# Designs tried in a protein design chat: VH-VL binders against Polycystin-1-like protein 3 (PKD1L3). Part 21

Target 1, 163 residues: Polycystin-1-like protein 3 (PKD1L3), of Homo sapiens (Human) (q7z443r523to685)
Amino acid sequence: TSLNMSTHQLTITVNVTSLEKSLIVSIDPDSPLLMTLYLGFQYQPNCTHFHLNITLPKDKVWQKDEEYTWVLNPEHLQHGIGTYYITAVLSERQEGAQQTPSLVSVITAVTQCYYWEIHNQTWSSAGCQVGPQSTILRTQCLCNHLTFFASDFFVVPRTVNVE
Key: E = the ipSAE of ESMFold2; O = the ipSAE of OpenDDE; V2 = 0.75 times the mean of E and O plus 0.25 times the DockQ between their complexes.

## First folded at step 13 (VH-VL; framework fv_levilimab)

Design y4 (from x1 with heavy chain S56D, light chain K34R; at its last look DockQ between E and O 0.71; V2 from the best seeds 0.00; counts 0 for: pae E 2.4 > 2)
Fold by OpenDDE, look of step 13:
Structure y4 (fold): chain C 163 residues (1-163), chain A 122 residues (1-122), chain B 111 residues (1-111)
Amino acid sequence: as target 1 above (163 residues)
Amino acid sequence: QVQLVQSGGGLVQPGGSLRLSCAASGFTFSSYYMDWVRQAPGKGLEWVSGIYSGGDTYYGDSVKGRFTISRDNAKNTVYLQLNSLRAEDTAMYYCARDYDYVWGSYRPFDYWGQGTLVTVSS
Amino acid sequence: DIQLTQSPSSVSVSVGERVTIDCKSSQSVLYSSRNYLNWYQQKPGQAPQLLIYKASTRESGVPDRFSGSGSGTDFTLTISSLQAEDAAVYYCQQYYSYPYTFGQGTKLEIK
């Protein structure tokens, strides 16, 4: 999904229905830009009122697809099941900067890491968590044990408002 | 106009150290990634290191633990500290402007310094 | 690490002829419809110069006889009509992931 930005603020609305899964937020601009994302639960956050924030692109990444991806684990979504709001505030244009990007693609997905539990003959997420290097295309699983791993992936319906 | 002017380098014995500098002008230095690329005599290009304005650094495996990239945004300068130099580090070292991570176009390595020769020999 | 392999390693071509240089990556450098691949020209005693970025976008000031094509893992630099001043070594480079990597280079000579 592509969004034409007319302002320097973007709002993403996500309905979280599980407290056990991680939320992946991918914001992909046409050109590099600096932004700060603010997380709110059941309210629209801003720079002075938020539960959590992150600055994108990430400082340390190994692949480009990680730069504008925010991984929110269950501990970040501990506020409960319901509607989360993410406000992305673009940094001010600096002198000598190129044109402001006009298009931004936003994708939100829910994922979890699983392993095959041989004794119970079922998939389990025990001891596993989604890593911070996860993206829309790749799930990083961090586990405290060695087993056969897999992940689920679901695109979460969202609402994007440009303000 | 965009300019990258390099200094430092020279002849050094194995195990020695050098400090390379790259002074930038003509653009908002603090908004750009800066990188070092080297080229051994008669060989191809090898990426050495990169630095983000926030101080995050990246290194090639061949120089990791020995080289240190840094920058002084107030001086519009990027540095490469070369420690524990080896014969295989002999090369022309180039600084290059990467892309603008704030609002710039994604045009990495559009400007290069003139190069600084580093020779490691006994 | 992403390895880039260029072909040919060297080529000699007459002025006015068409030249193609290929670059193959060990891993796709495509993401969100963008190919993170550059082409450079390096003449003797000079620093490399950017020719093409994002696989197909020509850098400002670069003659239109230079063009880049390809996507994913296979890329090509084309010189439609070779000029004498085009004698140089050409490199492809990926900036999709760290460490950044270059092809081994293609030496283009004029017959």
Scores: ipSAE 0.162, ipTM 0.748, lowest interface PAE 2.0, mean pLDDT 89
Fold by ESMFold2, look of step 13:
Structure y4 (fold): chain C 163 residues (1-163), chain A 122 residues (1-122), chain B 111 residues (1-111)
Amino acid sequence: as target 1 above (163 residues)
Amino acid sequence: QVQLVQSGGGLVQPGGSLRLSCAASGFTFSSYYMDWVRQAPGKGLEWVSGIYSGGDTYYGDSVKGRFTISRDNAKNTVYLQLNSLRAEDTAMYYCARDYDYVWGSYRPFDYWGQGTLVTVSS
Amino acid sequence: DIQLTQSPSSVSVSVGERVTIDCKSSQSVLYSSRNYLNWYQQKPGQAPQLLIYKASTRESGVPDRFSGSGSGTDFTLTISSLQAEDAAVYYCQQYYSYPYTFGQGTKLEIK
């Protein structure tokens, strides 16, 4: 899942098939990099045309697996079921210096929080949401009740275009 | 040529306050995360606090709520404000360079200041 | 919090001997093929000095006799042919999760 980013930009294409699950996007560089991600539904976004953006690494991070992880909840994906594009852009480039390639690992996954509903003896998502500290290693579940809970996690197909 | 020059230590009574400074030179200070580490006499190392280049701050459990880390990128300086000092805060305090987020590597604490002694006694 | 436990707490060894120092982490410090674990050397009256970062990568200027190994939760610092100037306290340190933590230290003495 590693790719060589010889330019300062790449685009990730992900098909979203559920409006109930959260999308986890991990773009982990082999060396620390400052980057901005732009989200577009049905189009390739850029710095002037996008639905949502984030700067990585994130602040208020407690573990290193959080730094280069973007959590997109169903609220962020309400543009529809279909193709989402994520353009990752390096925030700085040195003029007059040899540009060196960077290796990045790109993983996209979907996740959802559930709790065991004792009365119906079934799993439910009511009162639980995927939190912003979620990563490919763990799902943060934010629930308004204290019950026995779990999460699912599925790596999803994506394509990556380096520009 | 990387240099971290510390100042601001000394003797203080319990409940007192002190501000430590760490002046940096020889590198692009604004792109680096910075940390404070302390060592009580005859004891091991304890991480105290860290600050990201964007200003986000982190604290060890023993100092949370009493110490405040800050930075001034125009002066290439990181500060540690020590409030409500206790006898167990007596230690050598080191500032250390963490890694940078631009084109560095995951190599924290590659350069350390010379240390600043803080003594808390009545 | 991630606890690091070093063993032994002290060791006395002759010049030319091989020394190993272990560091056990209470949880994994591995992410994205990187182990977020460093080794430091501290001589009396001095600040610590970085020896090894990312578990196994030697800092520039560090002699080849120092090497780091291990992954996940189990790490080892090895000095392959001890020199008199290697007498010091050695610390492991994790930077995977806040708060960052150090091992308790291993004192290396020349016997």
Scores: ipSAE 0.470, ipTM 0.807, lowest interface PAE 2.4, mean pLDDT 85
ESMFold2 (binder alone), look of step 13: mean pLDDT 93; pTM 0.945

Design y5 (from x1 with light chain Y100W; at its last look DockQ between E and O 0.71; V2 from the best seeds 0.00; counts 0 for: pae E 2.4 > 2)
Fold by OpenDDE, look of step 13:
Structure y5 (fold): chain C 163 residues (1-163), chain A 122 residues (1-122), chain B 111 residues (1-111)
Amino acid sequence: as target 1 above (163 residues)
Amino acid sequence: QVQLVQSGGGLVQPGGSLRLSCAASGFTFSSYYMDWVRQAPGKGLEWVSGIYSGGSTYYGDSVKGRFTISRDNAKNTVYLQLNSLRAEDTAMYYCARDYDYVWGSYRPFDYWGQGTLVTVSS
Amino acid sequence: DIQLTQSPSSVSVSVGERVTIDCKSSQSVLYSSKNYLNWYQQKPGQAPQLLIYKASTRESGVPDRFSGSGSGTDFTLTISSLQAEDAAVYYCQQYYSYPWTFGQGTKLEIK
């Protein structure tokens, strides 16, 4: 879904139902821009009140789809099951210098890394975590063992508010 | 007017070192990625390295561990330190302006320096 | 790494004729409806010049006879009516994935 960002702030609402899965947040602008994302649990975060933050585009990426992707692992979502809020704020320098509004596409998904445990004949996530280079298109799995790996992927319903 | 003026380079023996400079003017230097691209005599273009204002760096596999890209935003200059030079590093080296990640058009390599010749020979 | 293969490697064409240069990538450079593929022109003794970016957008100052098309893995640079000054080597380049890579180049000569 593409949204017209008429202001310098975007709010994303995500309902997290599992503490074992990672949350993938993709905010894709129509043109390059610098923004800071703030994570909050059961409240709308801002630049002074948040659990975690990140600046996008990422400093180090290997592919374009990574630039505006935020991977939130279970340790980042340890606050509990419930509603998380992400506030994206554009840099002040951008507001006075360039054309606004900008189109922004937002996608949220959850994923987890699995491997086939031959002994138990079941899929397991033990020893595996979703890597920071994961995107909506691909899952990076970091494991402390060598096995056949797979991942699940689910789009998470969200609410996007432009403020 | 956007300008990229290169300096440095020259003849060096294998195992030697050189430092290339690219002085930028006519735009907000700190907002742009800057890259180096080289071209061996009679050959095609090869991307060498890139750097963002925040210091993140990228390297081609052929130069990784030997070359170092850096920048001085106060001087509007990007550098390429060439160490452990090999014969195959002989090339015309170009600096090029990438695009503005802060806010702007996605127009990588829209401006190039005049090139600096690096010759590695015994 | 993403490999780009251009075809032909060289071509000789008369003034006024149509010229097409193809560029194939080993993997897709398409993301979010954007193709991260550029075309450059390099004349002898000069630095390369950007012609087309995002596969199909002409750089400012580039004549209308130059156009880019394609998506995903297959791209084409077209010169609708070749001019004498168009003699040069043309390169495609992807900036989807590091390391950035160029095609091997296509030398265009005038008959």
Scores: ipSAE 0.637, ipTM 0.864, lowest interface PAE 0.8, mean pLDDT 90
Fold by ESMFold2, look of step 13:
Structure y5 (fold): chain C 163 residues (1-163), chain A 122 residues (1-122), chain B 111 residues (1-111)
Amino acid sequence: as target 1 above (163 residues)
Amino acid sequence: QVQLVQSGGGLVQPGGSLRLSCAASGFTFSSYYMDWVRQAPGKGLEWVSGIYSGGSTYYGDSVKGRFTISRDNAKNTVYLQLNSLRAEDTAMYYCARDYDYVWGSYRPFDYWGQGTLVTVSS
Amino acid sequence: DIQLTQSPSSVSVSVGERVTIDCKSSQSVLYSSKNYLNWYQQKPGQAPQLLIYKASTRESGVPDRFSGSGSGTDFTLTISSLQAEDAAVYYCQQYYSYPWTFGQGTKLEIK
């Protein structure tokens, strides 16, 4: 999915249906852009009213697929099941600077890490977390135990609005 | 017109130190990542270090812990501090312009400095 | 680290002929429909110059006889009608994963 972004912001709307999975938000511009993302539950956030924020591209990443990826774990989504809003605001070089048109590709997905619990012969997420290096290409699983691991990954519906 | 003018360099003994400078003009320096790339005499290119516009730094394994990249946005200058120099650090050192994430420029290493020779010999 | 292997290591050809230089990556450098691979030209006594970026996009001011192609792990630089001033060393470079790495270079000489 791609949108033409020629303004200073866009809003992503995602319906979260599980409090146990992590939300992966990828905002991949066709040209490198600096942006700040704000998270809101059941309201459109802005730079003064939000639950959580991040600046993209991230510092200290290893690969290109990590630069424009926001990982939101269940503790970040503790506000409830329902509609989350993400406002992405482009940074300006200076006041009044001309903004060039850009295309932005937005993908949202949910993922969770599992391991095979041998005693119960079932999959469990206990002791495993989706790590911050997770992207739409891969799920980083950070576990406090050693066993066979797996993850699921689902692209989820979202709505993107440009202002 | 984009320019990267390098200074510093010369002959030093093993274990010595040297600081390289790269003065930028013709673009908004503070919005660009900057890198150092080196080339040993008669050999190929090796990426050495990079610095984000916000000041975060990256290093190649061969120089990590010995070299320090820094920038002074007020002077439009990037620096490479070379410490604990070894014979294998002998090379031409280039500064290069990386991405501009603010304006969406997408051509890493589109402009290079003229090069600064560092010779390490006992 | 992503290793880039160029072939040939050296080539000597006549003006007006076609030259092909290959670059093979140890892992894919493709993400989001973009190949994070560049080509550089380095003439004797000069700094490298950007020739091709994103595998196939010619930098401004680069003659149209230079073209890049390929995707994922296999890339090619083609010079369709060689000129005397094209004598240089050519490098491919990946910027998908740190550390950034270069191919070992291909020396192009005029017969």
Scores: ipSAE 0.406, ipTM 0.751, lowest interface PAE 2.4, mean pLDDT 85
ESMFold2 (binder alone), look of step 13: mean pLDDT 92; pTM 0.941

## First folded at step 14 (VH-VL; framework fv_levilimab)

Design z1 (from x1 with heavy chain D35S G50V; at its last look DockQ between E and O 0.03; V2 from the best seeds 0.00; counts 0 for: pae O 7.0 > 2, placed apart)
Fold by OpenDDE, look of step 14:
Structure z1 (fold): chain C 163 residues (1-163), chain A 122 residues (1-122), chain B 111 residues (1-111)
Amino acid sequence: as target 1 above (163 residues)
Amino acid sequence: QVQLVQSGGGLVQPGGSLRLSCAASGFTFSSYYMSWVRQAPGKGLEWVSVIYSGGSTYYGDSVKGRFTISRDNAKNTVYLQLNSLRAEDTAMYYCARDYDYVWGSYRPFDYWGQGTLVTVSS
Amino acid sequence: DIQLTQSPSSVSVSVGERVTIDCKSSQSVLYSSKNYLNWYQQKPGQAPQLLIYKASTRESGVPDRFSGSGSGTDFTLTISSLQAEDAAVYYCQQYYSYPYTFGQGTKLEIK
């Protein structure tokens, strides 16, 4: 979904229904944008009130699609099941080939890494974590063991408010 | 292989109108911005307009209000409607593949059409 | 608007010689460690062809003798060993901000 930003910020609303999965947030601007994302639980965060924040694009990436991707692991979502809000605030230094309104695409998804647990004959996520290099296109699995791995991936419905 | 094939253009009188077309093939057209660039005879290059994959448009000041860029993703075609033409609009008009929105690859103008000549004269 | 000024406007060089074309922008086209500047080659009767993007990356199929350098406001296109087929007009272009703008062009002739 693409959005036209009329002002300087947008808010992404995501309903988190599992504490066992990671949330992937991808914000893809039409042109290079510097922005800060703020995470809030059960409230709309801002630059002075938030649980976590990140600045995009990332400084170090393996691939281009990682630049504007935020990976939120279960420990980042420790506040519980419910509605999370992500406010993206554009930096004052808006550089690049953009004019108001700015078009931004937002995608949210949940994912987890699994391995086949032979003893119980079931898939398990024990000892595995979604890595920070994950995107909506690929899941990086960081595990403390070496087994047959797989991942699930689901696009999460969201509401985006542009302010 | 990526191809951009242009059509339209020709000779028109001042105040007249023309419609240029650029048919794309060999890539996912809907994922790319498309631009028009023109070149007056014996002169340099001038950016004219761009249309985003989502339909947003921007224009150079010299053509703003007179030219309209549009696209038909179903036909893989980008258009440039030239209205209220002036002598100074006489140029070779090129369509060019612009920004890759899907992958965020900002590498505009990696492929160009063959050009269409527009001549505005009394 | 960002103005691009190329130098020289024209140059005649013998085959095998080194050629440098400069492009100066009125403001920086650098963002997030990327320079939003392209170089094009246009031969007579043809559409421009992309040579270098992001100031220093060669487009696929472009000979190694072509290279781009510079950052911010000062850029250079270099042809290490000029070939006869390199006779053309060369343009720099910024896509840092709208409107996109081009340099006035540099006509390269072969002696």
Scores: ipSAE 0.015, ipTM 0.610, lowest interface PAE 7.0, mean pLDDT 88
Fold by ESMFold2, look of step 14:
Structure z1 (fold): chain C 163 residues (1-163), chain A 122 residues (1-122), chain B 111 residues (1-111)
Amino acid sequence: as target 1 above (163 residues)
Amino acid sequence: QVQLVQSGGGLVQPGGSLRLSCAASGFTFSSYYMSWVRQAPGKGLEWVSVIYSGGSTYYGDSVKGRFTISRDNAKNTVYLQLNSLRAEDTAMYYCARDYDYVWGSYRPFDYWGQGTLVTVSS
Amino acid sequence: DIQLTQSPSSVSVSVGERVTIDCKSSQSVLYSSKNYLNWYQQKPGQAPQLLIYKASTRESGVPDRFSGSGSGTDFTLTISSLQAEDAAVYYCQQYYSYPYTFGQGTKLEIK
């Protein structure tokens, strides 16, 4: 999904159907942009009313697919099953900022980490968490044990509104 | 016009230290990432380090733990502190302008300094 | 780390001829329709100069005889009509992941 963003914000709407999976939000611009994302549950957030925010590109990244990826774990989504809104706002654009529209690509997905529980011969999520280096290309699994692990990944529906 | 003027090189003994400087002009220094790249005599290019506009740093494997990149936005200057120098650190060191998230282009290393020679020998 | 391998290591060609230089990446440098790969020219006694960024976009002031192509892991720099001033060493460089890495270089000589 590629969108033209000529104003200073856009809003992503995604329906969360599981409280156990992490939400991966990728918003990748065609040229480098500074932006702030705001999360809201069942309302459109802004800079003064939100549950959580992040500034992109992220600090402490190792690959380009990590720069504009927001990992929202179940702890971040504890408000419930339902519609989450993400408002992306260009920060600090006023000084030396470009005047033309930017093209952005938006992808949303859910993912969860599992490990093989030897005693029960089954997959479990206990002691495993989706890590901050996760992207739409890969899931980082952080586990408190040394066992075989895996992850699932599903692209989910989203609606994007440009303002 | 973009200019990167380097200083601080020279001859040093193994285990010694140097600080390289790169003074920038002709652009909004504080909005750009800055990198160091080195080239051993007769060899290819090796990326050394980057410092983000916000201060985050990354290092190449061969220099990690021994070199420190820093910046002073008031002086429009990026520095590379070279510690615990070894013979294999002998190279021409270049500073280079990296990403700018305000002016919006994926064009790292579009401008380079003139180079500063560091020689590590007894 | 992502390794970049250039071929040939050296080439000697006449003015006016077409030259291609290949760069092979050990991992894909493509994300979101962008290839994070640059080409640089370094003349004797000089710092490198940016020629091509994002695999195929020519830097301002670079003659249109220079072109870049390829995607993912395989990239090519082409000089369509070689000039005497093009004698230099050419490097590809990835900026997809840290540490950033360069190819070993290709020396282009005129004769």
Scores: ipSAE 0.541, ipTM 0.824, lowest interface PAE 1.8, mean pLDDT 86
ESMFold2 (binder alone), look of step 14: mean pLDDT 93; pTM 0.945

Design z2 (from x1 with heavy chain D35S G50L; at its last look DockQ between E and O 0.80; V2 from the best seeds 0.00; counts 0 for: pae O 2.2 > 2)
Fold by OpenDDE, look of step 14:
Structure z2 (fold): chain C 163 residues (1-163), chain A 122 residues (1-122), chain B 111 residues (1-111)
Amino acid sequence: as target 1 above (163 residues)
Amino acid sequence: QVQLVQSGGGLVQPGGSLRLSCAASGFTFSSYYMSWVRQAPGKGLEWVSLIYSGGSTYYGDSVKGRFTISRDNAKNTVYLQLNSLRAEDTAMYYCARDYDYVWGSYRPFDYWGQGTLVTVSS
Amino acid sequence: DIQLTQSPSSVSVSVGERVTIDCKSSQSVLYSSKNYLNWYQQKPGQAPQLLIYKASTRESGVPDRFSGSGSGTDFTLTISSLQAEDAAVYYCQQYYSYPYTFGQGTKLEIK
């Protein structure tokens, strides 16, 4: 989904139904943008009221698709099941530089890493977490054991408000 | 008018060191990533290093641990410190303007310096 | 690392003729409908010059006879009608992932 940022911020609304999975937020601007993302639970966050924040593009990446991707692990979503809001705010410098609206595509997905637990004959995520280099195209799995087999990936419905 | 003017380089013995400079003008230097690219005599282009506007750095495998890229935004200059030089480091070194994450440019390497020759020989 | 392989390595063509140079990447450089691939022209004794960015967009000042096409892993630089001044070495380059990598180059000579 592509959106037109007519103003200096947008808000992404995501309904989180599991605390066992990581949330991946991908924001892809048509041109490079410096922005800060703020996370809120059951409220719309801003620069003075938020749970977590990140500045995009990331300072250190391996691939291009990581630059505007925010990986939120279960510990980042510990506030509970419900509606999370992510407000993306352009920097003041960016506001001065960008005089025309920017096209932005937003994708949200949930994922988790799994391995086959032989003892219980079931898939398990124990000892595994989704890594920060994960994107909507690939899942990085970081495990404290040597066995990894698969991951799930689901696109999460969202609403985006442009203010 | 965008300009990249290089200096430094020269002849050095193996194990020696050099420092290359690239002075930028005609654009907001602090908003751009900057890269170094080299070309051995009669050979192709090889990316050497990149520095983000915020200071994060990347290096090609052939130069990791030996070369250091840095920048001084106040002087609009990017540097490449060449240490532990080897014969295979002999090349023309170019600085190039990379991404602009502030003003909205996905056009890396749209401007290049004139090049600086580095010769490593005993 | 992403390897780029150009073909041909060299070619001799007469003025006015069509020239195509191919560049194949070991993995896709496509993300969100954008191909992170550039084409450069380097004439003897000069620094490289950007011709095409994002695989198909001409840099400002580049003649219309130059065009880029392709997506994912296969790219092509085309010169629709070769001019004498087009004699040079051409390089493709990916900036999708670090390290940045270049093709080995294609030397274009005028017959």
Scores: ipSAE 0.158, ipTM 0.754, lowest interface PAE 2.2, mean pLDDT 89
Fold by ESMFold2, look of step 14:
Structure z2 (fold): chain C 163 residues (1-163), chain A 122 residues (1-122), chain B 111 residues (1-111)
Amino acid sequence: as target 1 above (163 residues)
Amino acid sequence: QVQLVQSGGGLVQPGGSLRLSCAASGFTFSSYYMSWVRQAPGKGLEWVSLIYSGGSTYYGDSVKGRFTISRDNAKNTVYLQLNSLRAEDTAMYYCARDYDYVWGSYRPFDYWGQGTLVTVSS
Amino acid sequence: DIQLTQSPSSVSVSVGERVTIDCKSSQSVLYSSKNYLNWYQQKPGQAPQLLIYKASTRESGVPDRFSGSGSGTDFTLTISSLQAEDAAVYYCQQYYSYPYTFGQGTKLEIK
């Protein structure tokens, strides 16, 4: 779904049901915006109280689908199964400017990388990690071995509040 | 209003070096990405390099390892250092501004410099 | 790398006629409802000028006889009623992925 970011802030609520999958958060504006995202488990984060943050757009990307994508791996989500909050705020450089509504598209999904374990004839995620170039269009799998790999991808329920 | 004024071109021998400059005015330079694009005589356009407002750099395959893009936000200037020049680097070099994050424009290469000729010949 | 192929390579038409120029991308340049593709006009001895950005949005000051269409991998620049000053080389360009690339160009001549 798409929302106007007219107040320079929005909050995304997502329920994480697996400690083994990575969370992909896409917050893609129609016009380029500089923003900071804050992660909180079971509370709404802000710039002074959060578990993790990121500035978007990222500046070490190779394609446009990577710019406004936050990849949260299981180590980032080890606070527990439950409700995570993501607060997105515009940078201070944009405060006080004339407020023109911007359309923002928010998608959340979970994904996990697997490889075929030839000797055991099973899929395993050991030694594989969802990489930072992952997006809602594709999953980058980084493995400490060279073999066949695959990934899953599930769009998950979320709630978006504009402040 | 918006101006990109280029300098630093000329004739140079193979293996030589040259630094191109592009001085910007009429806009907030520090918030824009900047690119270099070249055109060999009688040929099409080739993207050469780009620098982010935050300093990250990207290069075309034909120049990677030989050319270096840089910027000085205090001087509103983007540079292209050309090293290990070859005859095939002979071209008109343009600087062009990309988009920014202050006014939300996905509109790269909306303004171009006047071009500066680089000729590589013995 | 994304390769852009333009067709035709050149065209010669009369003032007042309609001209179309195609640009085919080797992979999609569409993301989040935006096509990261531009069109430029270059007259002899001049720098290129932006005509169309995001595949279909006309740059300010560009006459409305110029229009862009298409999505994903197939794009078209249309000049609906050719004027003498439109004689130029036209380039498409993608800015979806690095390295940025241009089409090889289409030369438009007035008969």
Scores: ipSAE 0.540, ipTM 0.815, lowest interface PAE 1.6, mean pLDDT 85
ESMFold2 (binder alone), look of step 14: mean pLDDT 92; pTM 0.943

